# VH-VL binders against L-rhamnose mutarotase (rhaM): the designs that were tried, part 4

Target 1, 108 residues: L-rhamnose mutarotase (rhaM), of Ligilactobacillus salivarius (q1wre3)
Amino acid sequence: MTVRLGQIMHVNPNYYDEYEKRHSDLPVKFPEMKKALKEAGAHNYSIYLDKKTGTLFAYLEVDDMDKYKAIAEMDACKEWWAYMAPLMDTNPDKSPVTFDLPEVFHLD
Key: E = the ipSAE of ESMFold2; O = the ipSAE of OpenDDE; V2 = 0.75 times the mean of E and O plus 0.25 times the DockQ between their complexes.

## First folded at step 1 (VH-VL)

Design G14 (framework fv_ragifilimab)
Fold by ESMFold2-Fast, scan of step 1:
Formats: structure tokens, C-alpha cells, sequence
Structure G14 (fold): chain C 108 residues (1-108), chain A 122 residues (1-122), chain B 113 residues (1-113)
């Protein structure tokens, strides 16, 4: 079954425009990432920015969590993370610091 | 070398407030959750709350929500936990602890301060 | 709140023998989305803060000897010390981080026979 994911990340306030610009590069510069996300059944993926705090609120739906998690091991994913790393809070491996949020309400 | 160094022991009377500090070094202070946990003499561990230093967001244990305040001063890599309206049963060792990883997915507390003994006596 | 219950309260084991400590949660701490158990184990010696041993129920923290292992899923968890050493004398605590408030077991005191 489809899993709904809510996440928080943080972007450096000096790089809001650059963050948005680089995200627009994902389907063009990182086509393997787009392909992998589609194969995992990732859809309805949106990220909202609170410009006062640099807080990113992400929401997406995933049909196959095993395939979604496997994306982290792809060279394309590591390259994408490295591309984004200068703009945001990251782990030592350059993956974004991501906080999973509990779902407190849903309507069909 | 990652370290958390806490302020010294305190003796307080019932009704007073105490503010414990926790200074981090050897890591990026703002990237890790900071937890506050206490342990009464001979008792188990009790979670007070957590703060994400970068954004300042806090989550408190409801038991302490009306009396505890967690803050950070990023300029000196220091976290604070203030507990007000102290009672004798607040006598405990108070610990700060860092989350194991940059992610806030509630990993283990890998680095702990040495503890601060707070004694509340009449 | 999720209640964590450890058993036994105290345990005496001979040097070189296996020590087993149990931890039970009142609710499942298995997160279906990542298939991980949000359960940690800590070692605490007198006068010292707790030391992280295991997170995600079975992942050993860096530097923790391989004689320590964690197992279990959902609501029933075990910490095993395969060959007890003198320095392993301590109180062991389990903790869930599946939901707030974060909660700890009451502790299990491990002693040498």
C-alpha cells in the first residue's frame, strides 16, 4: 500500500533561490533520479519553504518503500545530494538532514 | 573529539528555579538534536524534552511542559534547561545528550554530558 | 505513553558466560515505513552517564564490543552479552524513540557471580 511521508529539512537562508533553481535541474541533469523515483511509485511530491526560518516541509507518496530506500545507494543519488549539499543541512555523506513527521490527520 | 560539558551542582529551596547549561564542542552544534534527561537517586532515566538547535524547535514531555524551558545560544554552542517551581522530588542528576546522527529521526543518544546534580531541600 | 518494562530487575552471571536482558514495550515500536524498531540500549556504571550500546534494536554503536548484540522486533527485545567480562558490570536501560514522550525501562542491574 501507498505510504504518505511528511518530512522537514533545512536550507541556508542565503540560498533560497539557488535551492529552487537546482531542484528544477533534477529531471534534466539527474534523469536516473527521476526514473528511480517513478519506479518506486513516488508521486505528489511537494516541498514548501518557510522563508523566515529556512525550514523545508516535504510531502510525498510512495508505493514501494523498498525501491524508494534503495535510491540512496545509487551513484546518481549521491551526485544529486553532493549538488545540493552546499545549500542545506546535510549528514557527513551529504544526504540531507531529514526529520520524518508523524501523520496526525488524513482524509481520503 | 565530541564533548558535552555541563554546569556544576546546585542546591535549591522548594519554589526556586534552576538553569543548567550544556556546552558542546568538537562537532557542528546546530546539526544535532539535544536531549535533556534526568535521573533521581537510585531511579531510572526520565526524558524531559528535546531541542533542535538550528531552528529552536522544542518538544517537551507533558509532565514537565509547564515548568521546563529549553533554549540554545548558538554563538557559544550552549544549550540550557531551566526548571521552575522546584519540588523536593525534582532532586536528580540532570543530563544533556546529543542525538547519534544529524537526522532527527530519534536515534540513540551517543554523547552525554557528565551530569548536574540538583538537590532541592527545605 | 509507551511503557517499557525490563526483566529481570537484577541478574548475576559468571565471567565468560552469556547474559540476557529483556525489554518489552506496551505498544509496537516498529515503524512500518522504514521497517526499523525505534529501540536503544544503554550501559550505565555508577557515577557515570549512560553510554549508548545499540540503536535501531540491533545496530551496535561504533566502538562497542561485538559480544554485545540486540535482537527482537515490535514489542519484545533482548540485549545479549555473549561472554561476560568484568567491565560489563553495570545497569542496562532500554529506551523507545518511536513516539514522544521518549521512555526508558526501569533498568536491569548486571552483577558477577
Amino acid sequence: as target 1 above (108 residues)
Amino acid sequence: QVQLVQSGAEVKKPGASVKVSCKGSGYTFTSYYMYWVRQAPGQGLEWIGVIYPSGGSTTYNQKFKDRATMTVDKSISTAYMELSRLRSDDTAVYYCARDLRYSSSWYGMDVWGQGTLVTVSS
Amino acid sequence: DIVMTQSPDSLAVSLGERATINCKSSQSVLYSSDNKNYLTWYQQKPGQPPKLLIYWASTRESGVPDRFSGSGSGTDFTLTISSLQAEDVAVYHCQQYYSTPLTFGQGTKLEIK
Scores: ipSAE 0.000, ipTM 0.549, lowest interface PAE 14.6, mean pLDDT 87

Design G15 (framework fv_ragifilimab)
Fold by ESMFold2-Fast, scan of step 1:
Structure G15 (fold): chain C 108 residues (1-108), chain A 123 residues (1-123), chain B 113 residues (1-113)
Amino acid sequence: as target 1 above (108 residues)
Amino acid sequence: QVQLVQSGAEVKKPGASVKVSCKGSGYTFTEYYMYWVRQAPGQGLEWIGVINPNSGGTTYNQKFKDRATMTVDKSISTAYMELSRLRSDDTAVYYCARSRYYDSSGYYAFDIWGQGTLVTVSS
Amino acid sequence: DIVMTQSPDSLAVSLGERATINCKSSQSVLYSSNNENYLTWYQQKPGQPPKLLIYWASTRESGVPDRFSGSGSGTDFTLTISSLQAEDVAVYHCQQYYTTPYTFGQGTKLEIK
């Protein structure tokens, strides 16, 4: 049973290209983060940017929610969040400010 | 019809805080970035920061990040800039200004400006 | 940070004569992907906020008279007023919006001779 997650986040003004560039660094610069996501069964992970508002729409599927949530405690995750923090809305621990969205429709 | 209207002049003592407001009207408040810029008497313009009114996301000039706080209240189309621990060299006219987003990483300059708020810091 | 330097600090030009104001950036403000210069010019009259004249180095803002033109690329930019009118007396500022922090030149005061 896979959990589908919809989330919104926000990118600070004028950092759209830098956000995309740094995000593309994840599998190369943060391989442990990629490994942790894969081990949690995170797949079909996509982020869409509304350039008019700076709103990010993330969608991903997660097989093991306990493992996924535990990623937040990993040094690799904290390093990734620190790397991204200057570009987006973050909490004091540098995790992105994320709003979980309820799923209102799904079709195969 | 499109306007940015700022709060009135303030006189503060060193060490105090000031909070300047900027109310947008005649446009969709959340579709434009809001910038804060100041100008000391007889000097050039200095950028303080920018806020996305839709998200509340901010980017500050490093010089001001420890003292400046930018916020918005979407329900009344108003942006705020609070500057704390004021010094005499913070005496300046403070402006809000907006810019439109582009569908690329760039966006064009500040097309509409508030009338300015004079903040005087003296003992 | 990108430092913006304007020259001259002030100039006096006769009515109907050409006025030229220069602006230099310490680093290129040309964005290669769209081939645009992220440079603006503002006009500021005493007691008033700045008014946008030109963005992308050479694109005139709506409602700005055609006697105002911007030119240049990379690090060297020029604002030209082809035929000075009385209402053009003001301080002119250049600004880069290529990268944060956004920075302004010190301003050039334009007076009638």
Scores: ipSAE 0.005, ipTM 0.579, lowest interface PAE 11.2, mean pLDDT 86

Design G16 (framework fv_ragifilimab; at its last look DockQ between E and O 0.04; V2 from the best seeds 0.00; counts 0 for: pae E 15.9 > 2, placed apart)
Fold by ESMFold2, look of step 2:
Structure G16 (fold): chain C 108 residues (1-108), chain A 117 residues (1-117), chain B 113 residues (1-113)
Amino acid sequence: as target 1 above (108 residues)
Amino acid sequence: QVQLVQSGAEVKKPGASVKVSCKGSGYTFTDYYMYWVRQAPGQGLEWIGVINPYTGGTTYNQKFKDRATMTVDKSISTAYMELSRLRSDDTAVYYCARHEDWYFDVWGQGTLVTVSS
Amino acid sequence: DIVMTQSPDSLAVSLGERATINCKSSQSLLYSSNNKNYLTWYQQKPGQPPKLLIYWASTRESGVPDRFSGSGSGTDFTLTISSLQAEDVAVYHCQQYYRTPYTFGQGTKLEIK
């Protein structure tokens, strides 16, 4: 079943435009990432930026959570993380610090 | 060999819209970002925005965000920039430019848009 | 927005002499993670679109003569033409590509004295 994910991440305020620029590179420079997301059934993937706080709000839908979680182990994903890491808050393995949010309302 | 060929000059009245085209040849169109830049007579260069031809994703200079629309038709390797609600200070030469890693390595010949009251 | 300020607005230099054009940014263009300055120089001859001369502040584009050099870091940058040639008559623009909107200096018109 499709899982709806709401997430918060943080970008360094000095790099808002660079974040947007580099993120637009994902489907072209990191095609294995795009393919893996599609294979997990990731869709309606949107990221919003609040420039007052540096907060990124992500929403996505995922059809296969096991495949989605497996993306984190791919070499291509680690390369993508390293590419983005200078712009944002990251864990020690360079993955984005991500806070999952519970869904409190849904309307079809 | 690599070329960007733009549509011809336009004369418009205030309040109208203009749509400039930019056809790329000699390279894989969807591998490179396309930028739009303008230059008013006797003035410097002003960046309008960028489009990713593969996804159609765009980033605009905030100055133009509510008046400019960039699109692509990748089947004919052509990018478009439409500017609406024209005013006299939009008179400029409009350029498309191909980007190689954030610097513009190939420019179109320019399209003069004249807005006369 | 990052403001780019060029000086002078115009410059007249004798053939064979050195021409110097300055460009100052309102914020540092040095990205510390890769130690690169996100600054380009363009040459624009009359009736032509701009042409890339130098990127990363100091790297010449292929086919650009050795007499063109870029220097500087952070907020202060310089384009130098060591021995001016007749074909160098143009307007020169600096541009930052550190972050959007990518902004240009106002241009410097270079003429033969």
Scores: ipSAE 0.000, ipTM 0.530, lowest interface PAE 15.9, mean pLDDT 87
Fold by ESMFold2-Fast, scan of step 1:
Structure G16 (fold): chain C 108 residues (1-108), chain A 117 residues (1-117), chain B 113 residues (1-113)
Amino acid sequence: as target 1 above (108 residues)
Amino acid sequence: QVQLVQSGAEVKKPGASVKVSCKGSGYTFTDYYMYWVRQAPGQGLEWIGVINPYTGGTTYNQKFKDRATMTVDKSISTAYMELSRLRSDDTAVYYCARHEDWYFDVWGQGTLVTVSS
Amino acid sequence: DIVMTQSPDSLAVSLGERATINCKSSQSLLYSSNNKNYLTWYQQKPGQPPKLLIYWASTRESGVPDRFSGSGSGTDFTLTISSLQAEDVAVYHCQQYYRTPYTFGQGTKLEIK
């Protein structure tokens, strides 16, 4: 059973290109983070940017929600969050400020 | 109009800590990232880290990660870089720099930190 | 880490002549999505902080004289001063901001012959 997740985050408007570039670094510079996501069964992960507001709309599918939630406690995740934190709205622990969105429609 | 003004020179003994300040003026402090860079006498520039003044989010050069701490006080438009457990090879001029799109457009005047026994 | 290497270490050029400084990166600094090279040039005079000259490899900072130009792409970059003036005596540094840690070249000292 696959869980579909929709999320909102925010990026500083001065750093749109850098946000995109740093995300492209994830599989190269943060292989342990990529591995953790893969082991949780995270797939079809997309992030869309509204350049007018700096709003990020993320969508991903997760096969193992317990493994996915456990990623937050991993050193690899904390390093990734620290790398991204200068570009985004973050909590004091540098995790991105994230708002979960309810799914109101799905079609196969 | 845009300026970064740093604290004065420091002389420290090995094992001590130093905290350098950098006050921004002439711009909205939270709109720009703040970088810290050092330069040992006669040597090249070495990046220490970056802080987002709005969020407090940081990225450190791994070489300095366990000794350097970057913080900001938004209310007085001031950034700080503290380096602990000082050694003689930490003797350098320490700079703060404002960045735009990852290049440094405005630099502080520098703070000479001398570490000697 | 990306290693930045400048050449030469020092350069002596006569007033009014062309000065050329090279910078090589161990990895490409060209990001395909935006077609930008993440390379910057700084000028540093004795006792002063570095001053931004050129960013995105070839874009001259406001207020920087036209005699300064940047060129190159990927791994090989050049800073050119078309007609050297006395005020241009300084150490010049290249920097990559493609990947953390951000790294600088060792610097090139430019002197008048």
Scores: ipSAE 0.007, ipTM 0.629, lowest interface PAE 9.9, mean pLDDT 88
Fold by OpenDDE, look of step 2:
Structure G16 (fold): chain C 108 residues (1-108), chain A 117 residues (1-117), chain B 113 residues (1-113)
Amino acid sequence: as target 1 above (108 residues)
Amino acid sequence: QVQLVQSGAEVKKPGASVKVSCKGSGYTFTDYYMYWVRQAPGQGLEWIGVINPYTGGTTYNQKFKDRATMTVDKSISTAYMELSRLRSDDTAVYYCARHEDWYFDVWGQGTLVTVSS
Amino acid sequence: DIVMTQSPDSLAVSLGERATINCKSSQSLLYSSNNKNYLTWYQQKPGQPPKLLIYWASTRESGVPDRFSGSGSGTDFTLTISSLQAEDVAVYHCQQYYRTPYTFGQGTKLEIK
């Protein structure tokens, strides 16, 4: 079953452009990360930035939540986290501090 | 002083819902994450989820993602945890805990929720 | 999620003797940038919420007796009570705060033999 996720993260005000730029590196420099996301059935993945507050809003759909959750344990994911960590709010393991949002409306 | 005060004990039937409250005082409520943790009789601590009182953002333990709902009322510095479709194995003491720096420095007194037919 | 595993589940120790509780994490809790271990120990007595005992794996919270000590690094941690006192009877919990969501061990019940 496909699960819709809405997430909030935070990016440093000094790195708005760099944050966008580095995502272009995902398929090229971190192909294993992209592959893992695809294998988990992640699709329609988009991230929006509110430049007034540094708030990131991510939306994605996931077909296999177990596989999606397991990505956090992969070396490829840890490398991606390390790459992005200087730009955003992270945990000590460099995973981004992420909060899920409740879905209050949906239209197919 | 900083403290968290929770609502009183609840007795519910299977299939019902329960909503526990946790009021913070002595600090800026929206500046600290709030964790919800439960403990079944004689068992260990099990995290339910965490909420950012400022944004309302949440992260749930996958075990409870379909039944637990965390909310806040910033105007009264109160966090809420609602658990639906209650089962007997939901019988536990439910705690709220403030995240200070990196760890939990202040805990609520706990709320016993008993689920029985 | 990071999995925390304590051992043993229960322990009986005579008064004045050493008590040792172990905690293992599914991944390292050592942060290379500051060389700190993101590990906490809590003490919980009957009818009470958990009480902060040790943080950063080895730092005692204010007011905690010297007989309590935390050690270890990476994935293996130990809580030691050098000379067990009657008031030390409790359940002890380890918790990681290396990555959200923070997770707990299953707890260790410490009793007097």
Scores: ipSAE 0.417, ipTM 0.850, lowest interface PAE 1.4, mean pLDDT 94
ESMFold2 (binder alone), look of step 2: mean pLDDT 92; pTM 0.916

Design G2 (framework fv_ragifilimab)
Fold by ESMFold2-Fast, scan of step 1:
Structure G2 (fold): chain C 108 residues (1-108), chain A 117 residues (1-117), chain B 113 residues (1-113)
Amino acid sequence: as target 1 above (108 residues)
Amino acid sequence: QVQLVQSGAEVKKPGASVKVSCKGSGYTFTDYYMYWVRQAPGQGLEWIGVINPNSGGTTYNQKFKDRATMTVDKSISTAYMELSRLRSDDTAVYYCARGRYDYFDYWGQGTLVTVSS
Amino acid sequence: DIVMTQSPDSLAVSLGERATINCKSSQSVLYSSNNKNYLTWYQQKPGQPPKLLIYWASTRESGVPDRFSGSGSGTDFTLTISSLQAEDVAVYHCQQYYSTPLTFGQGTKLEIK
C-alpha cells in the first residue's frame, strides 16, 4: 500500500539558491539515488521552501516503505547527504534533521 | 594538529593570473568546506568564496565570480584559488580557511600577492 | 548585502580593565527557526591570520580564555574582555554568516593605554 509522507526540514538562510542548485544535481550526479527512489516506488515528491523561515515542506508517496528506509544505508545516500549537509540542519551522521508530520486531512 | 599550509608569496603584473594553494592536514579534508578570504594592506577582511571539497560545488561572492576559480585535489588534500585579470587593488594577503557553517575555525598562514607594474 | 559596522575604530584600555567592542549589522542575523545569531568574532595579531574567538554570537571557541565573552541579538552585538591582558593587543573583527556574501566589520584595533 502507498504511504503518504509529510516532512519538514530546514535550510540555512544563506543557502536557499544553492539548495535548489544542488538538489538539481541528484539525477545527474547521484543516479543511484534516483534509481533507489524509483525502486522503492517513491513518487509525487515535492519540496516547498518558506523563504521567510528557511522551512522545507516535503511531500512524497512511497509504495515500499522497507525499500525506502533501506536507502539510508546506501553509500550513494551517505554521499548525497554529505553533499547537502553544509546547506541545512543535519544530524551528526549528516542526514537531514527531518520531522515527520501526522496527516490531519485527506480528500481523494 | 589541524593545519592549513599555503603556497608562498607572489609578485604579478596587471592582467596576469595568480593561483594560490592551500594544503590541509590533521583532519578529513572532505568533511569541511574550504573558504577563501583576502585582506588588502591596512584593510578589513573580504570573502571571495567557498568550495565543498567532497563535491567540488562552489559559491562565489558576486564581486569575484567573473575572475575567481576555486578547485580542489582530494588526492593531496589541497584547495586552489585562481584570480585572473589582476589589478593593483588586488594586492592583498589571501587566506584559506576551514569551516562548516560559514565561520572559520582554522586559517592558513596567508599568501601575499603583490600586483605592480 | 549585510553591512557590518564596528565601533570604535580603535580603543586603548589599561591592563586589567574591561574592554568593550561593538558590532552592528544592517539587517537582523537572528534565524527564527533555530533561534541562533549568525555572528562570529575573530582576533588578529600583526602578521598573523585571524583566530576564531566566538561563534553563534556568544559561544566561546575551545581554548579561548573565559575573559572573552560575546553578547547581543539581532543587529547589535558586543565583544567584552573582562580584564585586559598584554597578549590581547590585536585587531578584532566581527563577521555575519546569515547570508551571502559573507561580510566582516572594518575591525577594531585594541591597544594598551
Scores: ipSAE 0.006, ipTM 0.598, lowest interface PAE 12.7, mean pLDDT 88

Design G3 (framework fv_ragifilimab)
Fold by ESMFold2-Fast, scan of step 1:
Structure G3 (fold): chain C 108 residues (1-108), chain A 117 residues (1-117), chain B 113 residues (1-113)
Amino acid sequence: as target 1 above (108 residues)
Amino acid sequence: QVQLVQSGAEVKKPGASVKVSCKGSGYTFTSYYMYWVRQAPGQGLEWIGVINPSGGSTTYNQKFKDRATMTVDKSISTAYMELSRLRSDDTAVYYCAREGYDAFDIWGQGTLVTVSS
Amino acid sequence: DIVMTQSPDSLAVSLGERATINCKSSQSVLYRSNNKNYLTWYQQKPGQPPKLLIYWASTRESGVPDRFSGSGSGTDFTLTISSLQAEDVAVYHCQQYYSYPYTFGQGTKLEIK
């Protein structure tokens, strides 16, 4: 069952360009992350930035939620979070502060 | 005025640990990233890592990841860098620096750490 | 890691003359999306911390004299001091902030001839 996920995160305004640049490094510098996301069936992954507030709006579709959730325990994921942490709001473990949004409308 | 003031020089034996402090003043401490850089005698500058004072998130240079620990105490606007298991090659001047426009615009005066047997 | 190489290691220039220092990166530090080069120059006098001179390859930091200028793009960068003054005697460092780990050149020692 494909799950649609909507999330918000926050990036520091001083690092908008750096955030975009580092995120583009994911498939090259963190190939294990790319592989794990593909194996979880993550697709149609997009992130939009509101430059006025530093709010990031992420949308993705996931086929296997158990595999997707397991990515958080990977060493590669912890390295990816550490790489991104200086640019954004994070929890004490360096994971991004992420708020899951309820889906209020969908049209096939 | 904006300034960073570091702790004084240290002399340590191999295997010991050193903890350098960096106190910020004249600005909102949690609004700027803090970087640590060192310079060994006759060598260039070497980046150790960065800490976000607001959340405490850190990123380390791989070379120092196993031995360096960066922390902050927001109540006194002070950042710390601890380096453990010191070797003679760790003899250097250690600097803290504030990030401005993607550049180190304000630097501490430096702390000389000498590791001798 | 991006390796930064400066040339020359040292140079001596007469007062009032032009000084030129080069910096090369092993990979491009030009970010295509914003067309900015993530390259800085610092001045360091003996016993003092480095002082920011130029960021984004060519933008002078506030308070830095007009005689200092930066140029270049991608992998080749130059710091120019158009008319050397006595107070300009220092070691000059280039740095990339394109990606972690941030890396510096080995430094160029500038002296009066």
Scores: ipSAE 0.000, ipTM 0.561, lowest interface PAE 15.0, mean pLDDT 87

Design G4 (framework fv_ragifilimab)
Fold by ESMFold2-Fast, scan of step 1:
Structure G4 (fold): chain C 108 residues (1-108), chain A 118 residues (1-118), chain B 113 residues (1-113)
Amino acid sequence: as target 1 above (108 residues)
Amino acid sequence: QVQLVQSGAEVKKPGASVKVSCKGSGYTFTDYGMYWVRQAPGQGLEWIGVISPYSGDTTYNQKFKDRATMTVDKSISTAYMELSRLRSDDTAVYYCARDLYGSRFDYWGQGTLVTVSS
Amino acid sequence: DIVMTQSPDSLAVSLGERATINCKSSQSVLYSSDNKNYLTWYQQKPGQPPKLLIYWASTRESGVPDRFSGSGSGTDFTLTISSLQAEDVAVYHCQQYYSTPWTFGQGTKLEIK
């Protein structure tokens, strides 16, 4: 069973290019993150930026929600969050402030 | 409707501290940053800092970093800005404003006059 | 720090006439990746907080009358009021939010002749 997730985050307008650059570094600089996401069955992961507002719209599909949630406990994930934290709004533990969106329509 | 309501005017002696509050209503408090700015009599606006109510993360104008402290109390949808070691040139109206992702300061508090005099 | 300079310091315009206020930044506030100017205009009436008029240099905030328009790019920006009304008497401020610290111009006081 695949779960579809929609999320909102926000990035500082001064850092749009840097955000894209650092995010593109994820599979190279944080290979354990890429591996963990793959093992959780996270796929079709896309993030869209509304440059007018700094709003990030993330969409991904997850096959194993338990494994996906466990990623937050990994040292690699904590390091990734710390790496991204200066560019975006974060919680005290440096995880990104994320708003989960309800799915109101889906068509195969 | 969206409103930001600030605490009342304060008169302080040099060397004292002042803590201004800003209560948000009519929106989800943690969805927007809280931006602080001041205006001395007859002068322009001067940015103090911004805080994320969700995370507590702050960005300060370097000029105020050693004296200003921004905090939030999510349970009562209230942000605070404390300025310490007050000088007469800190006399100003202090404003809070709602900040959506650093690019829209769309709602402002009514302002809090802080007078620093002997 | 980016320095914002407004001109003129004060301006008197007759009702129904065009008012033009300028704002200059010491450094470009145009972000090449999104082609947006990180420049905002505010209106401040006596005893009131600033009110957002225009963001992204030319995008009018919801509820702001059509007579207000923003133009310019890079370092030179203009706020135009096409036909001055009595309620437009205020101090107008420009602000850059391209890089911290966010900075404001000194303000332009607009009065009726």
Scores: ipSAE 0.000, ipTM 0.539, lowest interface PAE 14.9, mean pLDDT 85

Design G5 (framework fv_ragifilimab)
Fold by ESMFold2-Fast, scan of step 1:
Structure G5 (fold): chain C 108 residues (1-108), chain A 118 residues (1-118), chain B 113 residues (1-113)
Amino acid sequence: as target 1 above (108 residues)
Amino acid sequence: QVQLVQSGAEVKKPGASVKVSCKGSGYTFTSYDMYWVRQAPGQGLEWIGVINPNSGDTTYNQKFKDRATMTVDKSISTAYMELSRLRSDDTAVYYCARYDRSGYFDYWGQGTLVTVSS
Amino acid sequence: DIVMTQSPDSLAVSLGERATINCKSSQSVLYSYNNKNYLTWYQQKPGQPPKLLIYWASTRESGVPDRFSGSGSGTDFTLTISSLQAEDVAVYHCQQYYSIPYTFGQGTKLEIK
């Protein structure tokens, strides 16, 4: 049932520290986002930064994909995306430019 | 440098469909979203929608969502916008535009005039 | 939807004089977290596509002459051309990119007096 997601995003090299700082604000400044992610069963959410290229590698597990996708329509999510937008590559709706990666290997 | 080149003018009858193309060059096609905007003669600009050329995900202006279809062909760096069930008030110049990662339109195609008449 | 309203609909200004175009949004396009106004200005000459002039309400696009400036915050914005030149004859459009659907003002036609 649980879906594993791998994603690539990009952050501007001038803003590595600022990206980390603002991301740490998510649970405190955007509590509705934390609640929505928990209700969708999103867990083991990690983002790794390649400081040489500004590439972000995100991994998360989601129990309910419909609830997860619905988060994009929340005002809290749009506010979170707009808060992060100046630091990274973004789409027209201010969501991060995200490339979904195919899973090529998994070992329990 | 960056260029967006659109297909030529079209004349259609009411009820028909039109498909406008937009070929990007001078940049990584899949790294920038593609917008579609139209302008009726003597009127302002009206946003139709946006497509993420990497994923194929689309977001439409609700006014157009039942008639507009946006697609991309990555192999030739080309985006398409098809508008169905054409009406006379769909007569307009249709533009594609690239969305800079800063959140605004930095490059526009030359425009495609679509005339809908009987 | 955020409604963008420009004023005036048309404006005639003598060469070398200051031209001022206004744009109002039906709700604020200032995002409090990053303190940025999601407002752009475009110049459109007859038979041509719009050309980006100003973004983030006041940041001039590379290559745009210094005589063009943008100001304002929240719901009220202004595009100023400090000394009108012949090549500035065009229709000017404001646009918000704060919220989807992205919306444009009706345009202001600038002519030489």
Scores: ipSAE 0.000, ipTM 0.546, lowest interface PAE 14.9, mean pLDDT 85

